# Ledger of designs, part 20: VH-VL binders against dITP/XTP pyrophosphatase

Target 1, 211 residues: dITP/XTP pyrophosphatase, of Hydrogenobaculum sp. (b4u8r9)
Amino acid sequence: MKLMICTSNKKKFEEISSILESLKKDENLDLEFVKPPKEIEVEEYANTFLSNAYLKAKAYYNAFGIPALADDSGLVVEAFSDNLERPGVYSARFYKDSFGSHVLKEEDFKLSKDELNNLKVLRLLEKEENRKAKFVSVVAIVLSNNYGIFGEGELKGHIAKEPFGNFGFGYDPIFIPEGYNTTLANIENKDKISHRRQALEAVFFMLKKML
Below, E stands for the ipSAE of ESMFold2; O stands for the ipSAE of OpenDDE; V2 stands for 0.75 times the mean of E and O plus 0.25 times the DockQ between their complexes.

## First folded at step 13 (VH-VL; framework fv_faricimab_arm2)

Design t03 (from t01 with heavy chain E108S, light chain R29K; at its last look DockQ between E and O 0.03; V2 from the best seeds 0.00; counts 0 for: pae O 10.8 > 2, placed apart)
Fold by OpenDDE, look of step 13:
Structure t03 (fold): chain C 211 residues (1-211), chain A 125 residues (1-125), chain B 108 residues (1-108)
Amino acid sequence: as target 1 above (211 residues)
Amino acid sequence: QVQLVQSGAEVKKPGASVKVSCKASGYTFTEYYMHWVRQAPGQGLEWMGWINPRSGGTDYAQKFQGRVTMTRDTSISTAYMELSRLRSDDTAVYYCARDSPYYDSSWSYDAFDIWGQGTMVTVSS
Amino acid sequence: SYVLTQPPSVSVAPGQTARITCGGNNIGKKSVHWYQQKPGQAPVLVVYDDSDRPSGIPERFSGSNSGNTATLTISRVEAGDEADYYCQVYDWDSDHYVFGGGTKLTVL
């Protein structure tokens, strides 16, 4: 069976692909991972990771008729209210979204989106002592018009006082996983503890039953 | 010059709907959230909701859930706010306001830096 | 719901200092913005992020925020400063933008 990995984020794609290949090997699944023939625009209007993951997967399935896998992941900072899960589904564009009061400086325009996101989180936490956070990942697979499966993963930790590390992407430089003293951006083989791997493993468990 | 220009005054009957427009100019429309705020005569400011012009995503104040619809037309850099099932207490000046996180003029992420001139909506029998 | 409390009115003589307060539970942990609104006009941002001023706003306008009270301070008040002033925050818990009730500043 062919399975499209549907993400526009290159770094995320690489990570997902790596994990999926590993899982495929370990579980001895007959799967072929493919890229979508082209990128399609998907409106991300949902307020949950599951909904967004499903919408993305469904959109690609509808477009190409191939089972589609999509991931929606984000950082949830406890101080930003658990029920609203911020940055949450807005993690990728958090620096531009109107959730917290900060001003971009001229020098900030030289920063990457990831850096800006991280900076915003740090600024928002400046007045907050509670630095608890978690990564959340939901992976959805749409297999047919009326059938989908999903898995969820979570990685608990806290936000560092400053960015550290040059590896990884997103909020990795400011997130310290539980049980560690350094950021995800400074941890080797982080796939073993990643929220995304957990989600993928969960969904693969279901997928195996179908194959 | 960055500015927001709103549509003209409206007079509506109870139960009707009103749609106010807000045309943006002088900046990239899709890069900034647009908020709507109303003010009843002699009263304070009341936040209604926001729209992300890029995605079309919206978030409304609970008070207006089910009655308000915010939309946009990116081709003409215009935001719209429609309020349905109007009642007398909906009589107010309605403002669109930009939320800017950008450096120009040193604006805050969630402060409203640019306001439309306001649209008076009168609901009367 | 999160509530911001402002005094209904403040009076000050020209040349003196006006202080407008905005009370809220643990407001010191929030970023407070202030708007000036003159009769028949749209609000104008005069202070953001507790104490920062937008371009074009005189240095006479300043802000502070700590504990449960944010304060807009207008020094050397002029007749042209007579207006309504609103504080505003974003409340994470309710996901609402919240305005104070407004304060009418009268210049005597």
Scores: ipSAE 0.005, ipTM 0.533, lowest interface PAE 10.8, mean pLDDT 87
Fold by ESMFold2, look of step 13:
Structure t03 (fold): chain C 211 residues (1-211), chain A 125 residues (1-125), chain B 108 residues (1-108)
Amino acid sequence: as target 1 above (211 residues)
Amino acid sequence: QVQLVQSGAEVKKPGASVKVSCKASGYTFTEYYMHWVRQAPGQGLEWMGWINPRSGGTDYAQKFQGRVTMTRDTSISTAYMELSRLRSDDTAVYYCARDSPYYDSSWSYDAFDIWGQGTMVTVSS
Amino acid sequence: SYVLTQPPSVSVAPGQTARITCGGNNIGKKSVHWYQQKPGQAPVLVVYDDSDRPSGIPERFSGSNSGNTATLTISRVEAGDEADYYCQVYDWDSDHYVFGGGTKLTVL
């Protein structure tokens, strides 16, 4: 069967495909990972990783009639997350999100987007005891009009008191994974800690049993 | 100190080949795609292709298919671009450029955040 | 075959605002990146993802993108801003990276 990897980012397509090909290695499966025939704009974002991944996969499935895989991921900070994971689906644009916006000042906006996101998280946690956090990746596959599967992966840890390291982007400078005493930005081979691989492993296992 | 350092200027005759090197330092070489971009004198920027340093996989602009080969040596964090069957209109400055990373996030960009200093290749008859 | 179109030149007085356009079919659906290139130097990323700035780029550099036009805006232009400026996108249909033709900004 053909499975569309539904991302408009070429690097993301290659990464997901590479992981799936690795998982398929030495399996005798009739499974081929393909680029969608055309880019589809997904008109609405939902407020959960699963809903976003599903909506994207569903849009591609509706357009082309081929099983479709999509993903969504982000940072979840426990102290911000009550009835909704936060920053959650807004991780890339957290500095713009209305939640906690008061901690950013006019002078801060000389900083880059990533620096602003990190600063916002740090200031919101300045007086918080609970600094637990995780990176979450959710992968959804739409197999037919009424059937799909999903998988998720987590990289648990906590938020550092200040940024550290030079080997990362996004929230890496402020995220300390469980089992380490330093941030992701100071850990070189991040593939070994990838929550995305976990999510892909979960859906691949389920998909394999269906083939 | 993230940097890309390219090999020195080259002078070639038409029909020859040139191989330009790009040595990366200050970051994990295998976690970032490397692009090659050229600029003819007085002209704009022209994308040539990319290599994934981890896998060695490549993709080339249609204009250069069959003439360009991009490789790497991960043991010395170095990317290479070889252009064969050179013509006078291949005279240009050749840049390597790092693609911005995608990991630990639901977003990514196709921006070139770090550039090498450029390598002048002159093809004269 | 995706094409980005930039004006060949823009002239602006010091202290005023320069606007450099990048035209493309449905460019508002793409992430647009902008590079500054001074003579004899490599390009430098000044705006990415339409409107974001890398660390070290002054706030007077900004960007917007909608419809068929992306715009780089440089407020309070200084003599040191005189350079060539290029827009760039990734085009899904061709699977290629595309640069605009470049715009020479002259500060008079």
Scores: ipSAE 0.242, ipTM 0.726, lowest interface PAE 5.6, mean pLDDT 86
ESMFold2 (binder alone), look of step 13: mean pLDDT 92; pTM 0.943

Design t04 (from t01 with heavy chain S106D E108T; at its last look DockQ between E and O 0.03; V2 from the best seeds 0.00; counts 0 for: pae O 9.8 > 2, placed apart)
Fold by ESMFold2, look of step 13:
Structure t04 (fold): chain C 211 residues (1-211), chain A 125 residues (1-125), chain B 108 residues (1-108)
Amino acid sequence: as target 1 above (211 residues)
Amino acid sequence: QVQLVQSGAEVKKPGASVKVSCKASGYTFTEYYMHWVRQAPGQGLEWMGWINPRSGGTDYAQKFQGRVTMTRDTSISTAYMELSRLRSDDTAVYYCARDSPYYDSDWTYDAFDIWGQGTMVTVSS
Amino acid sequence: SYVLTQPPSVSVAPGQTARITCGGNNIGRKSVHWYQQKPGQAPVLVVYDDSDRPSGIPERFSGSNSGNTATLTISRVEAGDEADYYCQVYDWDSDHYVFGGGTKLTVL
């Protein structure tokens, strides 16, 4: 069975493929992870990780008739999250999302996207006592027109008062994982993507049972 | 204080090999891909390939497949590019460049945000 | 393989606006990055992801990307902006990184 890993992000493709190959290692499974034949442009219009992952996987499945895996992931800050998770599906572009946009000034937009995203989170939490947060990853697999599976993973922690550390990327400078007293950017931590591995393990376990 | 510092200029004969080093500092070496890009005198930039420092996995531009080898030593945060069977048209400045990280989305930078100073390799008889 | 096409040169007077184009099939579906290279120096990223600037790059540098053309725009051009400019994308189909041929910006 071929399973498409449906992402246009080169590093995400390598990471997902590497994790899945590791999980498959030496297993007697008729399972091959492949790159989709062509890039499909998918408009992500849903506001949950699962819905966006499903829409992407479904679009690739509809285009090529091959089982399709897609994911969506992001940061969730408890204080911003009411009926839906925030920044949530907008994590990569939080700096331009309408939620909380008032804390950013025109002069701030000289900063990089990562710096803008981090600054926005920090300013929104400036007077907030609840700084709990998590990274979330959701993986969906469309196996046929009417059948699919999904898995979810989380990396829990809280938002630091200020950026700290020289390692990592994205929200790492402001995220303190559970069990630590410093940010991901101050840790040489090989398992910073444990939420993605967790989601992939969950869906791989289910997929394996079907083979 | 993010820096990429490359080894010094090399003069080689046709048919020889050259190995250029790129020492990273000020960031987590294993969390960013390293690319190699060359530029012949008076010419444009030409992508050669990348290495994933965590796994050691590589991908090379077809033009260099079979002649280039990219490696790294994570203990000293250093990447290497070796080009074999050198020709006169391999005379160029060779750069290492850091790839920007992705976000958990399908839009990606894939931009080269930090560059080494370049290493001149001259191939002449 | 995927090809990016740039004009070989562009000349502008000081204080005017320079526009440097980068042509590619459906380039509007890609993230386009721009590099400035002064003589004897390594390239410097000046615009990424079509229109965003790294920290420290003046707001005079801007970018756009749609259809088959991406454009780097430099307003109020200064003598110090004289350099070669390269566009770059990642091409998903070939899994390779591609540079344009470069454009020499001359400030007359």
Scores: ipSAE 0.273, ipTM 0.732, lowest interface PAE 5.1, mean pLDDT 86
Fold by OpenDDE, look of step 13:
Structure t04 (fold): chain C 211 residues (1-211), chain A 125 residues (1-125), chain B 108 residues (1-108)
Amino acid sequence: as target 1 above (211 residues)
Amino acid sequence: QVQLVQSGAEVKKPGASVKVSCKASGYTFTEYYMHWVRQAPGQGLEWMGWINPRSGGTDYAQKFQGRVTMTRDTSISTAYMELSRLRSDDTAVYYCARDSPYYDSDWTYDAFDIWGQGTMVTVSS
Amino acid sequence: SYVLTQPPSVSVAPGQTARITCGGNNIGRKSVHWYQQKPGQAPVLVVYDDSDRPSGIPERFSGSNSGNTATLTISRVEAGDEADYYCQVYDWDSDHYVFGGGTKLTVL
């Protein structure tokens, strides 16, 4: 069976692919991972990781008729309200969202989106003592018009005072997972503790039963 | 010049719906969230919700959940706010307001830096 | 729900300093914005992020925020400063933008 990995984020694609290949090997599944023929625009208007993951997967399935896997993941900072899961579904574009206050400086224009996101998180936490956070990942697979499966993963930790490390992407430079004294961006082989891996393993477990 | 221009005054009966438009110019419409704020006569400001013009995502104040719909047309840089099941206490001036930031010098976060001129909506029997 | 409390009115003589307060639980942990609204006009942002001024806003306008009180300070008040002033915050818990009740500044 072919399974499309549906993400426009290159780094995420690489990570997902790597994990999936590993899982495939371990489980000896007959799966072929493919890229979508083209990228399609998907409106992410949902407020939950699950809904967004499903919407993305469903959109690609509808477009190409191939089982589609999509991941929606993000950082949830406890101080930013548990029920709102912020940055949450807005993790990728958090710096653009109307959360917190800041004046953009000229220097900010030279920063990457990830750096801007990280900077915003740090700024918002400046007056906060509670720095607890978690990464959340939901992976959805749409197999038919009326059937989908999903898995969830979570990695608990806290936000560092300053960015550190060059590995990974997104909020990795400011996230310190439980049991560690450094950021995800400074941890090699983070797949072992990855929230995304957990989600993928969960959905793979279900998928395996179907194959 | 950055500006927001809103549609004209409306008079509606109770139970009706009103749709107010807000046309943006002088900046990239899809790069800024748009908020809606209303003000009843002689009263203070009340936040209604926001829309992300890029994604179409919205978030409404709890008070207006189920009655308000915010949309946008990116082709004409216009945001819309529709309020249904109108009642007399919906009589107010309705404002659209831009929330920054983007790669413009000295733009703000979380503050509403540009406002429309307001649209008076009167609900009367 | 998070509530911001402002005095209904403040009066000041020309040339003097006006102080408008905005009270809220642990408001010092939030970023406070201030808006000026003159009769028949839309609000204008005059202070953001507690103490920063937008371009074009006179230095006479300043802000501070600590504890449970944010303050808008207008020095050397002019007749043209007569307006309603609103404080604003974003409340994470309720996911609402919250405005104070507004303060009418009268220049005597």
Scores: ipSAE 0.006, ipTM 0.533, lowest interface PAE 9.8, mean pLDDT 87
ESMFold2 (binder alone), look of step 13: mean pLDDT 92; pTM 0.941

Design t05 (from t01 with heavy chain E108K; at its last look DockQ between E and O 0.03; V2 from the best seeds 0.00; counts 0 for: pae O 13.1 > 2, placed apart)
Fold by ESMFold2, look of step 13:
Structure t05 (fold): chain C 211 residues (1-211), chain A 125 residues (1-125), chain B 108 residues (1-108)
Amino acid sequence: as target 1 above (211 residues)
Amino acid sequence: QVQLVQSGAEVKKPGASVKVSCKASGYTFTEYYMHWVRQAPGQGLEWMGWINPRSGGTDYAQKFQGRVTMTRDTSISTAYMELSRLRSDDTAVYYCARDSPYYDSSWKYDAFDIWGQGTMVTVSS
Amino acid sequence: SYVLTQPPSVSVAPGQTARITCGGNNIGRKSVHWYQQKPGQAPVLVVYDDSDRPSGIPERFSGSNSGNTATLTISRVEAGDEADYYCQVYDWDSDHYVFGGGTKLTVL
């Protein structure tokens, strides 16, 4: 069986493929991970990680008739999240999102995208006691027109009072993982992608039982 | 304090090889992909390939396939680019540049945010 | 095989707005990055993901990308903006990182 890894990010393609090949090692499975024949533009205008992952996987499946894997991931801050996880699917562009936009001022926009995102989170939490947060990854596989599977992974923690550290990227300078006293940006830790690995393991386990 | 520091200028004869080093500091070397880009005098930028410092995996531009080898030593946070069978049109400044590892739900980000100072390689007969 | 086309040069008076174009088939579907290179120096990222700025880059540097054209816009141009400017994309179909040919910005 061929399984398309449906991402337009070269680094993500390599990472997902590497994890899946590692999981397949020493397994007698007729399973091959392939690059899609062509990049498909998909509008990911949904409110959940699963819906966005599914929409992308479905679009590739519809275009090529091959089982398709896609993912979506982001930061979830409990205090911002009501019926909708936030920043959630808007994690990369949180500084542009209408939720909480009042805390950013024009002079702040000299900062980088990642710094703006972090600043927005910190200002929204300035007087908030609940600083619980998590990174979430969802992987979806479309196997046929009406059948698919998905898996989810989480890296739990909380939001620091201020940015700290010089390792990592994105929200790492403000995210303190469960069991640590400092941010991801101050830790050389292979567990930074543990939520993605968890999601891939979950779908691989399910997929293996079908082969 | 984030920086990429490259080895010094080199003068080579046609047919020789050159190996340029790129030492990273101030960030986690294995979490950022490393690219090599060259620029002949008075010319534009030309992508040569990349290495994933964590795995050692590489991808080379077709033009350099079979002549370029990219490696790294994670214990000293250093990437290397070796170009063999040099000819006069390989005279250029060679840059290392890091690529962002950011992965999210909205947009791909494949920009080179930090560059080394460049290494001049002169190939003359 | 993906090609990015830039004009070889652009001239602008101080205080005015410079626009440097980067043409490519359906480039509006790609993330476009822009680099400034002054003589004898390494390139510096000034705009990424079409329109975002790295920390420390003045807000007068901006970008847009639609259809077959991406544009770097430099408002209130200063003499210090005189440099070569390169656009860059990653092309998924060819699996290559592609630079435009470069544009020399002259401030008259």
Scores: ipSAE 0.221, ipTM 0.732, lowest interface PAE 5.7, mean pLDDT 87
Fold by OpenDDE, look of step 13:
Structure t05 (fold): chain C 211 residues (1-211), chain A 125 residues (1-125), chain B 108 residues (1-108)
Amino acid sequence: as target 1 above (211 residues)
Amino acid sequence: QVQLVQSGAEVKKPGASVKVSCKASGYTFTEYYMHWVRQAPGQGLEWMGWINPRSGGTDYAQKFQGRVTMTRDTSISTAYMELSRLRSDDTAVYYCARDSPYYDSSWKYDAFDIWGQGTMVTVSS
Amino acid sequence: SYVLTQPPSVSVAPGQTARITCGGNNIGRKSVHWYQQKPGQAPVLVVYDDSDRPSGIPERFSGSNSGNTATLTISRVEAGDEADYYCQVYDWDSDHYVFGGGTKLTVL
């Protein structure tokens, strides 16, 4: 069976692919991981990771008729909100959201989106004692018009005072996972603790039962 | 000199719309968010929303959702605020205000450092 | 909704120190900004980020913020300081900019 890995984020794609290949190898399943023929625009308007993951997977399935896997993940900082997880589903674009808005200046345009997101988080946490946070990942697989499966993973930790490390992407430079004293961006081979891996393993378990 | 110059006073009937302009000069218009704040006679300041002049992205206060539209023309460094379905309690001075460019080694929350002179909008039958 | 509470009025004699308070739940966790508004004029930023002064604002203006109270302090008050003063924060729970009700400072 072919399974499309549907993400426009190159680093995320690489991570997902790597994990899936590892899982496939261990289970000796007849799966072929493929890229979508082309990228399609999917509006992520939902308020939950699951809903967004499903919407993406469903959109790609509808477009190409191939089982589609999509991931929606993000950082949740406990201090930011009680009623809505933030950055949450807005993790990728947190720097431009109204939440704790900051004016983007000329100097900011020289920074990557990841850098801007990280800086915003740090700015908002400047006066916060509670720096608890977690990474959340939901992986959805749409297998047919009326059937889908999903898995969820979570990695608890806290936000560092300063960015550190060069590995990974996103909020990795400012996130310290539980049990560690350094950021994810300073940890090599982090797949074993990855929230995404957890989600993938969960959904993969279900998928195996179908194959 | 950095300044914001707003359009002149408006008199409208209930149910009508008003569009106030705010022309920026002395700085790069697209690099700073523009806010709109109103003040009813004898009352305090009320935040209405902001626009990112670069992208055109907006965020409005819940109270004005569905009635307010903020736009901009980058070619003339001008921001616009349109308020529809006017009612008497919309009578107020409307201000445009630039988000603060102040920042140092630590990012802080932005304030409104430059204000327009205000536009009086009167809604009366 | 997040609410900022200011006294409606404060009176002070010339040369004395005026203190205008702004109350809010855990306001010390927020950045507080202060605006001066004279009659018929637009507001002017006098203090930002709790205690910083914009260029051109006299050193007589200072701010502090802790706990549930932010304070604008105006030392050596002058007649020209008579105005309305507003505190402001950004509330990220509601995604709104919130102003206090304003304080009228009267110089006796």
Scores: ipSAE 0.000, ipTM 0.522, lowest interface PAE 13.1, mean pLDDT 88
ESMFold2 (binder alone), look of step 13: mean pLDDT 92; pTM 0.941

